# VH-VL binders against Iron-sulfur cluster assembly protein CyaY (cyaY), part 1

Every score and structure here is a prediction.

Target 1, 110 residues: Iron-sulfur cluster assembly protein CyaY (cyaY), of Azotobacter vinelandii (c1dj52)
Amino acid sequence: MSLTEARFHELIDDLQQNVEDVFEDSDLDVDLENSAGVLSVRFENGSQLILSRQEPLRQLWLAARSGGFHFDYDEAGGRWICDASGDSLGELLARVTLEQIGEELEFPEL
Structure headers, positions and changes below count from the first letter of each chain, unless a header shows other numbers; antibody chains aren't numbered by Kabat.
ipSAE, averaged over its two directions, is called F for ESMFold2-Fast, E for ESMFold2 and O for OpenDDE. V2 adds 0.75 times the mean of E and O to 0.25 times the DockQ between the complexes of E and O.
Where letters were taken out, [cut] stands.
Atom coordinates printed by the task and the answers are left out, and those that the model quotes come from them; centres of patches stay.

## First folded at step 1 (VH-VL)

Design d10 (framework fv_denrakibart)
Fold by ESMFold2-Fast, scan of step 1:
Structure d10 (fold): chain C 110 residues (1-110), chain A 120 residues (1-120), chain B 113 residues (1-113)
Amino acid sequence: as target 1 above (110 residues)
Amino acid sequence: EVQLVQSGAEVKKPGESLKISCKGSGYSFTSHWIGWVRQMPGKGLEWMGIIYPADSDTRYSPSFQGQVTISADKSISTAYLQWSSLKASDTAMYYCARGIYDYPYYFDYWGQGTLVTVSS
Amino acid sequence: DIVMTQSPDSLAVSLGERATINCKSSQSVLYSSNNKNYLAWYQQKPGQPPKLLIYWASTRESGVPDRFSGSGSGTDFTLTISSLQAEDVAVYYCQQYYSHPLTFGQGTKVEIK
């Protein structure tokens, strides 16, 4: 499937807000910055997660300590799927957060 | 100044175990990744894996997963590369190198290398 | 896995002449959020460990002579030595740090002609 630019922006804005909410609702001491389609999460150990829009490819990109991950929107499933692993965005965010800071967080179906 | 000092050359027989070391100094050891890179005689560089010493988070290249163990002891600023049973094909120069900040990394400082020779 | 391919495998260049080494990645190593290419270049002289020359595709490491320069973006990268010195005889490696596993090119050997 292809996404219109407007729908792509709405989906990215919604998922970034959901991710931000998970971290804000957690007891974790994190620094959050969300600007122009880039969400940065900085942890106490100095490492970070960056979620960003990639408009030409209609992808979401995640930069984590373990690597870079790219997601395509699965319209039928209503979720973002990693193009390399097949994992959902929520599953991968939980995994890289656990790997990076040792904390288990649950993300909604993103 | 930043230094990575590796243990000395090793001559081993097939089937023997081995643990080599890489000691960091002149920087915050726990705030940087340590990578291990293999170079077989006359060949290029192969990334084996990395470890973040603060929490011992370890990532392996698929080619080396299960073949070696990478570990670190942050109390003495030392990372390790270990084999349970050496093969002749493990004969190589092994480098440790410091990764900059967040993964994925480039390596800004390298150890002098540890030559491992495995022969009968 | 991102595969890094260098060309040529070896080249001979006269002292004072330009040496050009190419590196191609099987997929883009440009991260558009920060507009950086996750590509580094290393120099390895015989009997020595690798030494970082260039990171972020074009940024020279401190202490590296200005005759070394990196260029390119996305999938195609070049290391240029503008005026080869005798001390530059070495094998040069590109490395991507965009995605796990980290991968190196096969190396390009630079010799004096």
Scores: ipSAE 0.000, ipTM 0.573, lowest interface PAE 14.2, mean pLDDT 86

Design d4 (framework fv_denrakibart)
Fold by ESMFold2-Fast, scan of step 1:
Structure d4 (fold): chain C 110 residues (1-110), chain A 119 residues (1-119), chain B 113 residues (1-113)
Amino acid sequence: as target 1 above (110 residues)
Amino acid sequence: EVQLVQSGAEVKKPGESLKISCKGSGYSFTTYWIGWVRQMPGKGLEWMGIIYPYDSDTRYSPSFQGQVTISADKSISTAYLQWSSLKASDTAMYYCARQFPYSGAFDIWGQGTLVTVSS
Amino acid sequence: DIVMTQSPDSLAVSLGERATINCKSSQSVLYRSNNKNYLAWYQQKPGQPPKLLIYWASTRESGVPDRFSGSGSGTDFTLTISSLQAEDVAVYYCQQYYTTPYTFGQGTKVEIK
């Protein structure tokens, strides 16, 4: 079964808040902007991560320097899983952050 | 409004079976773990077990494994706690609670179901 | 199993004064990979279910007054109520969620002096 629109937005709101919390809890100098369902994380070196909603597909999309990644919600696991690689959103966020700024961050189950 | 509503108080005799319920509303029931917590009269909190309603993956505390059954019916957003044969020592308040996935803490609690088992 | 021990068992504090409750785990609940302590604090008022106050040892749940704060790491944790209000009379429980079975402390009863 597919996520309802309302539940999809609830899950994305929760996920974006969790991601913001990780960056805020870190000692990294980042510029966070969350507006209209788009979360932007700008690093000191000018690179950024963008998390956006794709409501018709019920997906979360991540844009990073290394490319774009699309995530489906895995109801059984309670987390977002990349439709191409099978990696979790938390795993991919940690990897792209390390790639762009050389910092290792640990993300919870997202 | 996210809430968990539990079934009403029960008065039973030793040896009787019982099934109590916990109905979720205001959120996607299948995507959050539901835990059961016992509180004996005048005592503290004891975690009994937890179930993921989507696939019924169930984890029990060793102290409660084999003593109770936890189940869920996702079509009606309801979790259950069941005894095949009650004992006087099962007299307690039973709470259900929703586990927030990433934190593991229980963020929403039911009002509790008082179970009294006496001769 | 991880054993959670609270101290004191009961505490009487005057209105407006600081209340401090301690919680000790028999083994570390700090997950080194994410540097988070898998510890929560709950408030239970008479006749009511528990209410989540703090998770990750120090993160306050939404809607919880800022007079409540959590601190500590590893095996030793503290819940502080900076200025006790009448509505804070309750039993407070710590809980570890580092590993199953999840375990609670025995509870600390907070009363008005």
Scores: ipSAE 0.000, ipTM 0.546, lowest interface PAE 18.8, mean pLDDT 86

Design d5 (framework fv_denrakibart)
Fold by ESMFold2-Fast, scan of step 1:
Structure d5 (fold): chain C 110 residues (1-110), chain A 120 residues (1-120), chain B 113 residues (1-113)
Amino acid sequence: as target 1 above (110 residues)
Amino acid sequence: EVQLVQSGAEVKKPGESLKISCKGSGYSFTSYYIGWVRQMPGKGLEWMGIIYPGDSDTRYSPSFQGQVTISADKSISTAYLQWSSLKASDTAMYYCARGYDFWSGYFDYWGQGTLVTVSS
Amino acid sequence: DIVMTQSPDSLAVSLGERATINCKSSQSVLYSSNNKNYLAWYQQKPGQPPKLLIYYASTRESGVPDRFSGSGSGTDFTLTISSLQAEDVAVYYCQQYYSWPYTFGQGTKVEIK
């Protein structure tokens, strides 16, 4: 079953807000920008994480220093799952943040 | 809507430098890869390299590593392909294309191409 | 590097007939964890840039006519044009994006008999 456009936008908005909340609640000095379905997180070392919606595929895409990752929404599990590794978005965000800036963050089930 | 507009045709001599451009519009420029593809006269397509404009991370095809420089200026949504010293063998059509992701990307929008002719 | 080989190099088909183009990869482009084949098909008409037709081996790009279909898995892939139209005269390229460097097949030229 494919997500409708409205459901997809709702899920992306909720997910991006949850990610922003984690970074805002952290003691990290980050620049956050959320515009037109693209959330950018810039760290003090100049590196970035980019979360963007991909409407035609109904996917969320993550660009990190170590690579790019694509996520499909798993309705049964209520979370975004990487189409390559099977990892959840929260697990992968924690991993790439640790790799990129050396900080361990806890993400909710996204 | 979504467009990639490339700079105009170039006629150069061997040894000259050249920088051609690819300007994106109608989308978030820093959220997509830009790839460069060469097509020699009467030949097929060859990947040269790609760049992620959000952090300027580049990857080159082995055949093009050291031959060209790929860069981007995200403040004007423009990617570049540059030669320090052109060769006659660089005569080709050069395309830029928008890609979704470095490791699993397909390229959905293409520029119109820039014809580069290098002759003495 | 993954080598992409297309067959035939050129194909002449009558209007309204089926055209079949094959593409072989030197190693599998199937990612077993998600069961997706990292293969795309492009159409290039003379004097024009390539146009995306198919991605993930069988998913048709938005706006592409349904007479175009992709099939196959692993190392063997096929692009089918079910009923060739005059505007389909072009060179068709397969491309893998399973691993870097991305590589194209040599192209198959489709002509009208």
Scores: ipSAE 0.000, ipTM 0.556, lowest interface PAE 15.4, mean pLDDT 86

Design d7 (framework fv_denrakibart)
Fold by ESMFold2-Fast, scan of step 1:
Structure d7 (fold): chain C 110 residues (1-110), chain A 119 residues (1-119), chain B 113 residues (1-113)
Amino acid sequence: as target 1 above (110 residues)
Amino acid sequence: EVQLVQSGAEVKKPGESLKISCKGSGYSFTSYWIGWVRQMPGKGLEWMGIIYPSDSYTRYSPSFQGQVTISADKSISTAYLQWSSLKASDTAMYYCARLSPYWYGMDVWGQGTLVTVSS
Amino acid sequence: DIVMTQSPDSLAVSLGERATINCKSSQSLLYSSDNKNYLAWYQQKPGQPPKLLIYWASTRESGVPDRFSGSGSGTDFTLTISSLQAEDVAVYYCQQYYNTPLTFGQGTKVEIK
């Protein structure tokens, strides 16, 4: 509701690092690029996941092969929640990764 | 060339439904937002709302929330603006425009659709 | 809502002379983290859709002549046309994209004197 600009960027910087850590710790062959606040994960099959920030809306956006997903920060729960489905960011990241490359990954509470 | 092409002018009566279209070509339609802007005769520009065609996520101006519906069909690179029941006060030129994912600059505009609502 | 106010409502300028249009926002459009002003300028000629001229308050859109320039920060912004040409007769709008809803100024009509 009242999420400040500074806190918004701090939260997204932290979650992008956590996402990078999950992929780097995996056995998957991925190409990670973090540039100008946009995190791109490119898989060996050529498909990608893109995490971008939409600061006027205070939202995190995920672009995947299956579609785009938008997240609001839930201060009480300490996590990002999809505004359409109610799924957590971690749940959606695991699902779209499985869909695109057939691999199971576990994400922390994001 | 990058283009947005809108449907033709409409003349309607109060209470009728209407759906107008905005077709993108020459770019990746799902990678940009489409916004709708109203211009009443002799007046300035009013932002109505936006849609992200990749997932059909929408955001509306509070002034237009519940008054119109914005939708998109990414398989044919087309966005839509629709009314369930038109009012005389809906008489205006309606523009669609492309926005980057970060919303700076509406860089490509449709030619406009003139909607006239009269008895 | 962020309210955008332009001045003057209209001005007449001789060919080759400088035209200046002012835009004020009801709150600051300067984002401290990236030090950018979330403001754009558009040109609308009679019977045509608007055309983007400037974004980030001072960045000229590709293909826009260098006689158009934007300046200002926070709540006060200016669009300058250094040497008015006949083709520049239009209504000019400022627009903020700092917060939703996106809002426009009321427009400034520029005519030849």
Scores: ipSAE 0.005, ipTM 0.581, lowest interface PAE 13.3, mean pLDDT 87

Design d8 (framework fv_denrakibart)
Fold by ESMFold2-Fast, scan of step 1:
Structure d8 (fold): chain C 110 residues (1-110), chain A 120 residues (1-120), chain B 113 residues (1-113)
Amino acid sequence: as target 1 above (110 residues)
Amino acid sequence: EVQLVQSGAEVKKPGESLKISCKGSGYSFTDYWIGWVRQMPGKGLEWMGIIYPGDSDTRYSPSFQGQVTISADKSISTAYLQWSSLKASDTAMYYCARVYYGSGSPFDYWGQGTLVTVSS
Amino acid sequence: DIVMTQSPDSLAVSLGERATINCKSSQSVLWSSNNKNYLAWYQQKPGQPPKLLIYWASTRESGVPDRFSGSGSGTDFTLTISSLQAEDVAVYYCQQYYSTPRTFGQGTKVEIK
């Protein structure tokens, strides 16, 4: 069963706020831009992470240096799960952050 | 079929320069990092460093920083390991290996190895 | 740097018998956020490159026989070969991929007794 449009946007707004809060609470010098449903995180070394919503597919998409990742919402688990690897969004965000800037960050509730 | 194909064995003298290669095929080259691992004769595995071919972001083991240069050319799906001036202590088997998230993933596919012999 | 230490350095086991290899990390390789251990095991047969056997401490790579199993968490890990076959003669390495630089154990040589 697919998500309604309203639920889809609510879930993504919530996760994008969670991601922003984690980076803002960190001591890292990052530039955050959230515009028209796209969240961009730009690191001091010039690399970036992009979180965008793919409404027709009801997917969240993460673009990182190591590649692109697509997530489906798992209602039972309350988490966004990568359709290729089975990793949660929080697991992948932590991993790509470590790989791009060498910093250990945790993304609770993701 | 995913493959990493390395250049052939090299026999060199101390002081000579050398550049060996690792060519990826059967996958999207810029979706993965390429790591280099040294194995001295009869010894274990030593991680040398890793490169992301998409933008040439390179990270070295502290033991190899300044000893070698790792580079890549994404247009031909090839990564390189090079020395400006070889030493006898560089005699070893050198492996390239693919990794999905840099240090956040294991090496899932390995090249066949390039034997480098440095002797007078 | 995370230091990986294996024991024993070498092990002689009769065909069909159990082989057990231990690996210790100088600090935890368990990521609390995802509850995964960033630990892999590799097999290197004579004259061949290393081959990934196990990742996430206990997940077998595709095509790896089920006689190979990994266990442990945090700092203490074990690779078990339940019934050693002739083709299993090799050096086995543990590796952490929790942090950079990536580090390997010194290797454990498994031989037929």
Scores: ipSAE 0.005, ipTM 0.583, lowest interface PAE 12.9, mean pLDDT 86

Design d9 (framework fv_denrakibart)
Fold by ESMFold2-Fast, scan of step 1:
Structure d9 (fold): chain C 110 residues (1-110), chain A 119 residues (1-119), chain B 113 residues (1-113)
Amino acid sequence: as target 1 above (110 residues)
Amino acid sequence: EVQLVQSGAEVKKPGESLKISCKGSGYSFTSYWIGWVRQMPGKGLEWMGIIYPGDSDTRYSPSFQGQVTISADKSISTAYLQWSSLKASDTAMYYCARSGYSLPWFDYWGQGTLVTVSS
Amino acid sequence: DIVMTQSPDSLAVSLGERATINCKSSQSVFYSSNNKNYLAWYQQKPGQPPKLLIYWASTRESGVPDRFSGSGSGTDFTLTISSLQAEDVAVYYCQQYYSIPYTFGQGTKVEIK
């Protein structure tokens, strides 16, 4: 990949801020923590979504109740794509949020 | 009572199409994943893929991508595994299993469907 | 793909004795952000589907006897049957659900000596 470490960090920081903004703008009661490249979203039911940098692989990692998901940055498309399903990060975040708490949220795309 | 009931054993010829089923009952079918696992005679377990019936999101093992189609009909709480053209190497026991959002492991399994493909 | 390797391939243990099965993953299945190991153990008896025993490496599924326990973290995991009973004769599989494709170990056959 042409992703430098600096570009990778920039993309992840921007992505995590956008996700944080979606939850903060929602009516959901969530506990958000963002430190050192790890964004944790804790729902009222006690379950979590965790978004983190995977430095060696230049991947974004999502841990959800349904499992772990890995995303590669598609430079041509300007978006993060799940390496297992081919789904965009926004699509997958909406799905796992609906799965864990029954709420439908709209997530932006990179 | 949570149950996964699979269709009966099949005997087929190479080149034939086949669609086997897995019917869920006793739970909210659209709230859980259904996975498919192959076990060749005398061999171990191979994960083939999963489907979320609520939106038909489907994920495959790379070894099975393009070899089979996984689908679901949520109106009758049934998931399917389909081959367009069977091979002798498809001879195996096929299990469906439930995987939940808070339970990403397989907590309930169907009884299995034996598929025999021979000339 | 994460490769799961079990040892031994088969194990013969006398009734009432301890059985130990090992499982090694080709890469870590421990996720530091949620402090969990994405590892499950299944039991399969002849002619039957697999049955879940352990999830999150060490959490016993409801209804599973206390003699079954799971331990380990990262890449090295163990399933222990503290006092083997006749009904425990089966093939045991570890499985990672850390990343897709989900993968199983090759299985360990447990027999009575």
Scores: ipSAE 0.000, ipTM 0.558, lowest interface PAE 17.1, mean pLDDT 86

Design f10 (framework fv_felzartamab)
Fold by ESMFold2-Fast, scan of step 1:
Structure f10 (fold): chain C 110 residues (1-110), chain A 121 residues (1-121), chain B 107 residues (1-107)
Amino acid sequence: as target 1 above (110 residues)
Amino acid sequence: QVQLVESGGGLVQPGGSLRLSCAASGFTFSTYWMNWVRQAPGKGLEWVSGISGSGGYTYYADSVKGRFTISRDNSKNTLYLQMNSLRAEDTAVYYCARGPYDILTGYFDYWGQGTLVTVSS
Amino acid sequence: DIELTQPPSVSVAPGQTARISCSGDNLGEKYVYWYQQKPGQAPVLVIYKDSERPSGIPERFSGSNSGNTATLTISGTQAEDEADYYCQSYDSSGNYVFGGGTKLTVL
């Protein structure tokens, strides 16, 4: 039922690259760092977003100014879903980005 | 420049309540995660609770869930911990600690001096 | 779930290198942080994100993290480094987890 270790890391690697691409393609001044499986996005105002992976739980974790969000992969939908709210990762990334820097970004289905 | 000052500790009977406060200065309080970390006499550090900059998200250690409530008043630059149903094992120095930047990142860059809570039986 | 294990004590002579370990399952896949605590004082962050030093922390402090073990290294240990040292990381849910602490004695 759960993702294999290899599949989990493949999905997260793809996802982190997709997120990096959105920020790189934007007109925003951001600093990106991808180290030890953790993607950090630093905004001009000094605030950050952090995407990390929790292999034992097969979850993706997002840390933002407004809090932490944990995501499970939904095979049928092909995307990551927040275990607390039911929102997709793309929806939450857009929301927290708007909250922290006042800019609305479009994220693909993640 | 960054300063955190705890208050509200004291002696209380088991089953009693206390409210701790932490006055913050020297930084934009509303943009930082804030935490409570405790240390029982002669023992190690134990994270108790954390709250996001907006106050919209709160996290608790399993040992205090349902008994303690973390909150903040950004207009007063103050963090709170409401402690109910206190037990002898809650006896500790309680530290106010800042999470770096404006997110929960897993570490504490500045700590207050601590306030002692003693729960006697 | 995750427990961080530290030796309860480490002793070194002045000027020698002290190494304090912190062990946990797959700890190398997470960030590790180190705190110094002297008697009667609050903890002070000495290493963050495995190997970074905060402003004001001497260069003799360094950190590493690989596999199941993170290490705090103090080169040329001085008497003032005598303290309790705590490692810290986070569990699968993002909650903070501290090691049991190591008392460093400089003699």
Scores: ipSAE 0.000, ipTM 0.558, lowest interface PAE 12.7, mean pLDDT 84

Design f11 (framework fv_felzartamab)
Fold by ESMFold2-Fast, scan of step 1:
Structure f11 (fold): chain C 110 residues (1-110), chain A 117 residues (1-117), chain B 107 residues (1-107)
Amino acid sequence: as target 1 above (110 residues)
Amino acid sequence: QVQLVESGGGLVQPGGSLRLSCAASGFTFSSYYMNWVRQAPGKGLEWVSGISGSGTYTYYADSVKGRFTISRDNSKNTLYLQMNSLRAEDTAVYYCAKGYPWYFDYWGQGTLVTVSS
Amino acid sequence: DIELTQPPSVSVAPGQTARISCSGDNIGYKYVYWYQQKPGQAPVLVIYYDSNRPSGIPERFSGSNSGNTATLTISGTQAEDEADYYCQSYDWSGYVVFGGGTKLTVL
């Protein structure tokens, strides 16, 4: 079943908070900005990660220096899954963070 | 401040085994990826293997998969490369390198491994 | 699987600009790194994340990366810059890939 607007917003808010917590708990110098369903993570090297709510599609979009990724919510698994690769959001965030700044971070199942 | 010192290189017969060590100092060893990069005489650089800070994730070049094993002992600030089933084409200077899977900000002086009868 | 191609040699006169290319399919969508290696020495990182210089690397070194070609540029080349230069990136699985290297001769 397609997500309602209210549930979609709740799920996005929860995952963005979890992502913020990971970066804040790290010793990385990052600038975090969360506004209107868009979470921006800016690294010391000037590059950034952007997590964006795409309400019409009920998707989360991740923009990284290496490319863009789109995620659908998997109710059975309780997590966001890339629609092209089948990777989880946590797996992809760890990979693009490592690619972009060389730091290995562990993300929970998002 | 950062120092990487390789050891364990030498002459070995085809099919033999060697274990390389890299003693690290001057940084928080467990916080960084560590890598082995080799260079055959008169040839270019070839990445061999990498290991995450925790040791949980390991990566290998296709040329060494199933034959080489990377490991680390964070309590001793030491990186290892166990090399089995050695071939003539494994003859190279082996560098220990600190940094990330994609780039290496500090390199050791290298240790020569020669595989010949 | 990406293959990185560099010219085997480049020659410049002192004070001229040297340009060393590193060609690979869609390399502009990946990070590129550059290393300098002098005879009998370990490589030294001179450019990381396409265009950034480590502390201590002279300002005459710069990098770019777009489309299928990354370029290392050395402005006002000096005799001490004579060395082998290697570009480096990664394949889509995250594995490290080096170019074949370019011998820079300063005549």
Scores: ipSAE 0.007, ipTM 0.565, lowest interface PAE 12.4, mean pLDDT 84

Design f2 (framework fv_felzartamab)
Fold by ESMFold2-Fast, scan of step 1:
Structure f2 (fold): chain C 110 residues (1-110), chain A 119 residues (1-119), chain B 107 residues (1-107)
Amino acid sequence: as target 1 above (110 residues)
Amino acid sequence: QVQLVESGGGLVQPGGSLRLSCAASGFTFSSYYMNWVRQAPGKGLEWVSGISYSGSYTYYADSVKGRFTISRDNSKNTLYLQMNSLRAEDTAVYYCARDLPYYGAFDIWGQGTLVTVSS
Amino acid sequence: DIELTQPPSVSVAPGQTARISCSGDKLGDKYVYWYQQKPGQAPVLVIYQDSKRPSGIPERFSGSNSGNTATLTISGTQAEDEADYYCQAWDSSTAYVFGGGTKLTVL
């Protein structure tokens, strides 16, 4: 089932706020910027994580130093799932964060 | 298709001011961090300033802090550098550069605009 | 804060391997980027994240980074590779920092 534009925006807004809260609650020195459906996290080493909504595809796109990952919303599970690997967004965010800065963070409910 | 075009350079006296502009086209300007990098005649590259997507975060080299201000207008796809209290040491070609998403590299550069500070 | 040191010049004959170093304290803990600049032109990104090549950059360009030193390697160097080469890294205290540049001469 295809997501409506309004529901898609609500899900992305909720997700991006969740990610911001995790980084803000951490003691990491990160620069967070959320503008027009794009959330950027810049780490101390200069690397970024970028979470952007892809309206035409109803997807969330994660750009990390290890690569780009695309997520479809799984309504049954209430989570965003990588279309290539089947991993959840929270699992991939934890992995790329550990890869880029060596810090373990958990992204509950993602 | 993707391009950055700088303008606003010229001759200015010490203590003077200039505002540089960088017009972006061919990409979603609001989705990229942007930077200014300069190069004095016969010298190497020196990073000057950077700005986040919305302009909420700005970064400056110690040599320009308090004198230069970076800003952007996403509705006009334009990056700016306001340069005040100019010194002879600020004489350089000024490049605007796009920060490649998630890599932290400068993948697209403008052609540069020359700023000469002399009496 | 970090400062990056490069040799001012490196000379190679056509077809030989050129190696350009970039040294900084604990540089191996950071990502390093390399730019090529020819006279009168803007810089061109040739290596990102220590060792990755952008599309369109010849396979003869490669990079490495460990300990205190990053290295740009150009195998089978060609006349058109003659240029200035700059390394760059990010540091939270200084933001972006460039090395002083290395003039590669192909004779």
Scores: ipSAE 0.006, ipTM 0.613, lowest interface PAE 10.2, mean pLDDT 86

